VHH binders against c4kar8. Designs and how they scored, part 51

Target 1, 263 residues: c4kar8
Amino acid sequence: MAELSTPSPASPAPLDGGRGDELEKFTLRGARQILQLLQDLITHRGLITAHTGGGHSFMTAVLKVDEERGRVVLDPSPDPQANRRALAAPRLTCVTQLDGIRIQFPLVGLGEGQDKGRPALFAPLPAEMLRLQRREFYRLQVPLAHELSCLLKAEDLARKPVEVSARVIDIGAGGVAVVVPTGAAEFVIGGTLPACRLALPDGEPIELDLEVRNLNRQTQRNGTEQLRVGLRFAALPRAADTRIQRYIFKTERALNAKARGGL

## First folded at step 20 (VHH)

Design ng8
Fold by ESMFold2, fold request of step 21:
Structure ng8 (fold): chain B 263 residues (1-263), chain A 124 residues (1-124)
Amino acid sequence: as target 1 above (263 residues)
Amino acid sequence: DVQLVESGGGLVQAGGSLRLSCAASGFTFSSYAMYWGRQAPGKGREWVSGITSSGGSTAYASSVKGRFTISRDNAKNTLYLQMNNLKPEDTALYYCAREWPSFDEYLAQYMQHWGQGTQVTVSS
């Protein structure tokens, strides 16, 4: 459905959001459902990526839900610049995963304050939350101990070829997200990185072409900044796909067993 | 205070050419990848092209590849889009941006640093 629009001098930046009609079936709008989902995120101590615009994000968590005041309480960043961006943003787009299901919600009207004497960020409860319950949205959060990596064939700031070993932070059927050191290489959304190598534990690295789908400068929970690069797999052979799915399944089972045993 | 100001649009006949410019100020231009986007009446925003901060790598939407060329002059803080062999479907408001949201169709992100745009109209 094409939107009929005309430019205006005061309009906000264009957004390339999801296709609205298709998203409706994943959208929760009931106040009770929203409160319960936020409480589940608190209980599972889910890390949330909060996108603040301008190619920036920071890692946070929901600390609590204040039902009486209709507010959600978030953990502030130790980096004051990240907090300033968040407070200045017209909205935060929060993304996380709960039990393998992608959760996404907007926060508007973010403010700063105190919670039990500690700095905190506050926002009204979101009016809607997306619960994207589809296999193609699943992203396994890769345990740090696995040291899963992807060798990227890119160029440095002097236009010279470089190979960058990037840590894989999540992996799904269609791609990976990686972190790279600031300044190690240049990327552009839409660009193709040919002949990269994805190192899985169970054999030789997989050679594949990757397409850059997103870039953001992400402030971590300790306040340091990394460049997060979202990469799509091109033309994945069946054998490579099988190895990726096997890694995801095996790791997911191990993580689930640890969670149950830790209860 | 980031500012991006586009120019060079206009009315042109199909098959013609235009060169768009984007003057940047308020930030270290050479440290950022830059993008051209466009929006036709009644249509959503479309990514057109991107270029790395040094200019070493470029990317194009399939609809414009081979006809459009993105370039930059970091000494002049200026981004360019050379548009050749223009077609009526290229008619749109063209704008430059310092960032582009994720290509994830389900992730809505605020794009903070973009220009007001310059109109390109291609007549048959």
Scores: ipSAE 0.688, ipTM 0.890, lowest interface PAE 1.1, mean pLDDT 85
Fold by ESMFold2, fold request of step 21:
Structure ng8 (fold): chain B 263 residues (1-263), chain A 124 residues (1-124)
Amino acid sequence: as target 1 above (263 residues)
Amino acid sequence: DVQLVESGGGLVQAGGSLRLSCAASGFTFSSYAMYWGRQAPGKGREWVSGITSSGGSTAYASSVKGRFTISRDNAKNTLYLQMNNLKPEDTALYYCAREWPSFDEYLAQYMQHWGQGTQVTVSS
């Protein structure tokens, strides 16, 4: 360790060193594979979360792929501040899901432009995309009609215990993502929330410990901002796991039947 | 303009202790959860510890729990990391940050608000 390099705060963050080697089996680098996946996102109107740094993200979509110029074209936010953050960031990290497969890819060199006379964001095609094709990565988007909620046992800014009812926006085998009211409680990534309660449509709420995995201020497609909290289930009992898996399976089956005309 | 300035690093023998400080300015320090991270030579940034805005709750990586203590003094806009029983594998550039990327995202995310870091070198 005689001569160590010192990274700059302005440098793009590298891939996580420990998980980078594990991820090679999920990494797409073929130009045709990347173009086809991006086209599939266009065809299915897939929503993309684009992380812009500072704990911020915005919802977007791929409008088109310009093969001749080697560019991807994204839908800008109606919130000018979200667009400014995206353009100022040296790199966006884009996250989405298509056909049950979680997808992640970087975009660098984002710029402003127009697509068919409408404002748009564009960037060179990504050199790689991750397709995380494992059931453990799947997240069901919870229908609003289900009104799934999770009661979080957290602390307020005065260090007092508080209970926050948070709307569940997605759920998977390992956790949930929720939207919480701004200022209702304080959170820290890596922190634990003991004895929270997840309300599923059948039976009594499930008591479980949750770990905060992510926090971001997310700008929605209509320009409004929400605090999104990603939570992991700690040590989930078999019965609770079964109830969660049944909910996911039944809901996905119902959503797929609706897509085929309700048959 | 958000500024985070770390200090307190240095060369220390295995088993020794150091206390890192992070002076914060340009934002309402007491409104943000804060984090310590580190980057060992040739490796990516590793989450070490976090603390809520009030200081009421803390979290630690398993590799440092029981040896490191995060704390904050909101009146002085300062974040601390007390590091005890240091080991050679703790050698890294230590950063404080006002944000941390998702633990569940596999591609590295841009971190906007983090400091230049202070070097900690632990000799065996």
Scores: ipSAE 0.778, ipTM 0.926, lowest interface PAE 0.7, mean pLDDT 87
Fold by OpenDDE, fold request of step 21:
Structure ng8 (fold): chain B 263 residues (1-263), chain A 124 residues (1-124)
Amino acid sequence: as target 1 above (263 residues)
Amino acid sequence: DVQLVESGGGLVQAGGSLRLSCAASGFTFSSYAMYWGRQAPGKGREWVSGITSSGGSTAYASSVKGRFTISRDNAKNTLYLQMNNLKPEDTALYYCAREWPSFDEYLAQYMQHWGQGTQVTVSS
């Protein structure tokens, strides 16, 4: 009876500056590959979070790839301030997802202008695009109709305990991203939110501890600012993990069926 | 323009203490969480500590927990890091930051608004 040594849970990759070497295999540098991926983003109408630095971002989309001019056309923010930040930034970091795969790419040399009489942002084609085909980076975009929420236990600006119901925008095996109204609560990267409650459609909320992993002030397409909070599951019971995985699987299946014209 | 200027670094013996300061300008300091990071020789940037905009909540890396204390004075637009019981392993260039990348290594390379840093050297 060979004792199947349960593989020791992979220690979270130390925040140790592991050599960028592992990312190279996921980095696209070929001009054709880049163009194809950008075109795929256009085809799928993928929303892109454009990070301008300083913890700010806005929602955009690739509107067009101009191969002749070697540039990409982006949808500007409805917020003039967000656009100013974008134009002032030395680099725009674009983050999106296609088919559950996280895509990241930098844009340098952003300018403003008009495309077919409409305001647009322009940038040279990215020199590289990162396509992270790893399970740990997979995030399911939560359908709006599912109305997933997470009750966050945090502190407000007055340092008083508050409970904030946050909408879950994406979910993966390792955590969730939520949006909260600006000013509803304070967060800090590395902070722990104990005894939060994740509401899934299939039953009672899951109680869990969350760790804040990222914060981003995001200007929405309607011009409102929201705080996007990336949260890691700090301690997830096995039963909860199973439920989350089941939800993800079921949702993915449904989305795929719909995409195939079956719904 | 966002400016962050770190100070207070130096050479100390193991077990000693230092207090770092970061003077912030060019933005509404009181509206942002602030962070300390460090970079040891030959290593990547490491998150050290964070504090909410109001100063109500703090977070620490496991390596510095119980030894370091982050604080802020919003009236002075200044962030602080009290470092006690310093160890040789704490030797690094310490940075003040208004943002910290997600633990996504890809985003980390695009971090903006880091100061020049202040050197902390802990001798055995």
Scores: ipSAE 0.759, ipTM 0.927, lowest interface PAE 0.5, mean pLDDT 87
Fold by OpenDDE, fold request of step 21:
Structure ng8 (fold): chain B 263 residues (1-263), chain A 124 residues (1-124)
Amino acid sequence: as target 1 above (263 residues)
Amino acid sequence: DVQLVESGGGLVQAGGSLRLSCAASGFTFSSYAMYWGRQAPGKGREWVSGITSSGGSTAYASSVKGRFTISRDNAKNTLYLQMNNLKPEDTALYYCAREWPSFDEYLAQYMQHWGQGTQVTVSS
């Protein structure tokens, strides 16, 4: 009876600048592939986080693909300032998810105009789109009805300890993304948040340490600004990992069932 | 326009110390977390340290933890990096940044607000 040595959880890849070569296999450059993926985003009404630089982003969507003109039409932000930032940016970095797969693409040459009498943003079709089809990059978009939250222990601008209940917007094996009110706490990329509590529907909150991986001031579609914080699980107990995986799996199944018309 | 100007680099022997400075202008310095990064010859840019806007919290790469100290003076719009017990492996061009991409390599190429850098060379 050969004891199947359970493979040790793969150590997080060192921040070593992985060879740009590894991402090539996930990069789409074919015009047809790009068009199809953009069309899929339209069909699924995929929300896109458009990064304008400087830690700022806004929520948008692909409204139309104009193949004749070789351009994509985006929904402008309700915030005029966000739109100005977008237009001033030399490059817009778009991030979204389709079927749990992270998609990233650059837009260059952003302009404003009208589409069917409505304000719109225009950009040439992206030359490439990254589709990260890896388990480590998978993130489940948390249904609003689940009301997942994470209690963050951080400091405010006055360096006073604060506890912030943050809504979890996505979850994966490696971490969570949360939204916090602007000004509720200060964060720094690379910073550790100790003894946080992740609330799952299936039991008691999971206590864990979190590492800040990304920060974005995001303008929502309603015009409100919030801080999106990407958090990595710094030390996740096996039992907690199992619970998280179970939640993800269960939720995905439910979402898929609903999509198939079963609910 | 956002400007970041790094200074304080130089040649130092192993075990030596340097203090880097970054003068910031063109934005409200006190409203942003700030970062140090570095790029060694033939390597990509790596994160070194970060500090919150208020200076209340700091973070360090494991490679520099206990040796480097990040600080800021918001009144002077200046970011600092005290580097002690320098090693040859610390040889790099050091950059000040107002933003740091997510540890996603894809986003790293879109960083817009970096200085020209200051060269640190540590001899054995």
Scores: ipSAE 0.763, ipTM 0.927, lowest interface PAE 0.5, mean pLDDT 87

Design ng8
Fold by ESMFold2, look of step 20:
Structure ng8 (fold): chain B 263 residues (1-263), chain A 124 residues (1-124)
Amino acid sequence: as target 1 above (263 residues)
Amino acid sequence: DVQLVESGGGLVQAGGSLRLSCAASGFTFSSYAMYWGRQAPGKGREWVSGITSSGGSTAYASSVKGRFTISRDNAKNTLYLQMNNLKPEDTALYYCAREWPSFDEYLAQYMQHWGQGTQVTVSS
């Protein structure tokens, strides 16, 4: 990878100024609240997606909070490129879930070092954290064994129509996130993929239009990279919505039963 | 050393047209989807349009659909925005970008590769 980056401007403005005041009721700024939430993430061993800019992200976790130094300690990626991008970024936007509640927080001033003799990433504690406690933000993490898929109707690099069978990694009432091989098709944020097919376990696939909301080259905890595509359901019929919510409910119930039975 | 340099802005009467250009260097332009964004006074950053790396697919914000056309010339490493039937509410600093933050991430994301912008002012 020979890509060079330019010096970044000061923190960019929010995507929508009105969205900022709408989100205020979900924003934690108290030091105690932030420390407690970070401790909860550590306790539950929550996986965190850290966005590094340039259309890249990597999976990490909070290893501990160093209250004396006012720092959070993160697990580095096994992929050295992901770590270099993280260290070069003036800001990481971290996204995770805790008990179905979406958590987002910024980290600035990331540095590298060692913790107990092992490589680690360090950053000052975030000045704010979003705890987005609303039904519309919920996303079920699809169990790998389900092999849930979505057939995408897109175009390849030569502008030829292609159908790509993409694995669904999470699903909510409003959309899915999928992974595809890089180069299999072209995507653009804001683009619409018409007549895609979402394959749920029970029943016929759902034909629907999808809107691209997110594109990231995501480095997984094992160091491999996949193209993650976040997709919103466009004009979803109520019957399809009911089927999706039923799948989510049944899968959550099954996962919770296994967790309780595994005591 | 990625650089994106916008040009073609200026003052234009409502109903008029303007063509913006974005000259790209320091990366393989034809390998990236490209975007136009804008920022009006007192407003946050607004996504305007995007185009795939080959130019085969485009997308537009509803406020500009039918009036604006994004295009690219990969041989010249240049991105364009043709703006027709301009309205006063189109007044903004317009910039091109090699990336766009997730629509669904609510904290402002760091944009690594975007231009300084060109001012478009639409008068009545």
Scores: ipSAE 0.731, ipTM 0.911, lowest interface PAE 1.0, mean pLDDT 86
Fold by OpenDDE, look of step 20:
Structure ng8 (fold): chain B 263 residues (1-263), chain A 124 residues (1-124)
Amino acid sequence: as target 1 above (263 residues)
Amino acid sequence: DVQLVESGGGLVQAGGSLRLSCAASGFTFSSYAMYWGRQAPGKGREWVSGITSSGGSTAYASSVKGRFTISRDNAKNTLYLQMNNLKPEDTALYYCAREWPSFDEYLAQYMQHWGQGTQVTVSS
């Protein structure tokens, strides 16, 4: 009975033709480096989006690194269902950023328990952590006070055109991530949203076409579910690009100044 | 458990047509966007097409645009891919998926909910 080795799901080819080999240079595999990076996440109270599969995610944080036991302690979701999904998942994919650098890492062998009498999730230390330092991967977390929004032109479940005002949660040179109420509109990865309007603080909204790059159902701390939509700028006029870059630069500068105690 | 079963693949000559089907079970099919992907020999999986849960919106890779048509029958829990004007470059194992990895290369490695695939071979 020849054990048909289920072919390991080959990694999807990057859409941009980028060689998967290029990511290796950004991958940390050293135990010390991993520990340090996790500790940095703790120190900075970095919020982590934990992907559980099936298009679901929840917000968490690294609470503790237990070097003796070789495990990381995560903040559980306030949603029991999200925690169940996490525990059932063969792998948790964690995404965050620190100092403008995107960080991604997998966790396997997730378990639940208590840390100092509080519910917690536990996992062995990640075997690898990806630090993406390229500008193309940089995403500015938009301060809540800026109230950036993007008017999305989409279709609802009845295939009727709808306009959805979505809050922008992060922005980069290549696109934005937005949150929309669940059920407000239908999206498909690879789909185009034409003639959307990105509102920046410094002037008139920018009209642009957006491409849906990712979809994640995210459970908020209050237990409400939102759809996080990652959008690529499909056609960005040069003037718009300049405005976006300027906004990012100004905002980063302001945030850094604040972090240094200047404001 | 989520199950996706692809069918309809085969050997065709260049310029020919095939219609792939994907039977879905174990979840509310009508509540999810669905996708087709493919994997050619020696290459990674690539996105081919997507369709919204209602079927109101579709998307296609540039390589198949104008030749392929994605559709769905929610009453039958079935996803379809009509492939016309097939080319040797379309030779691949075609997968149905309930979730497509973000175009984030790293995240894509960890995505699940793929079928076993159906082989499409296009001969010159």
Scores: ipSAE 0.734, ipTM 0.904, lowest interface PAE 0.6, mean pLDDT 86

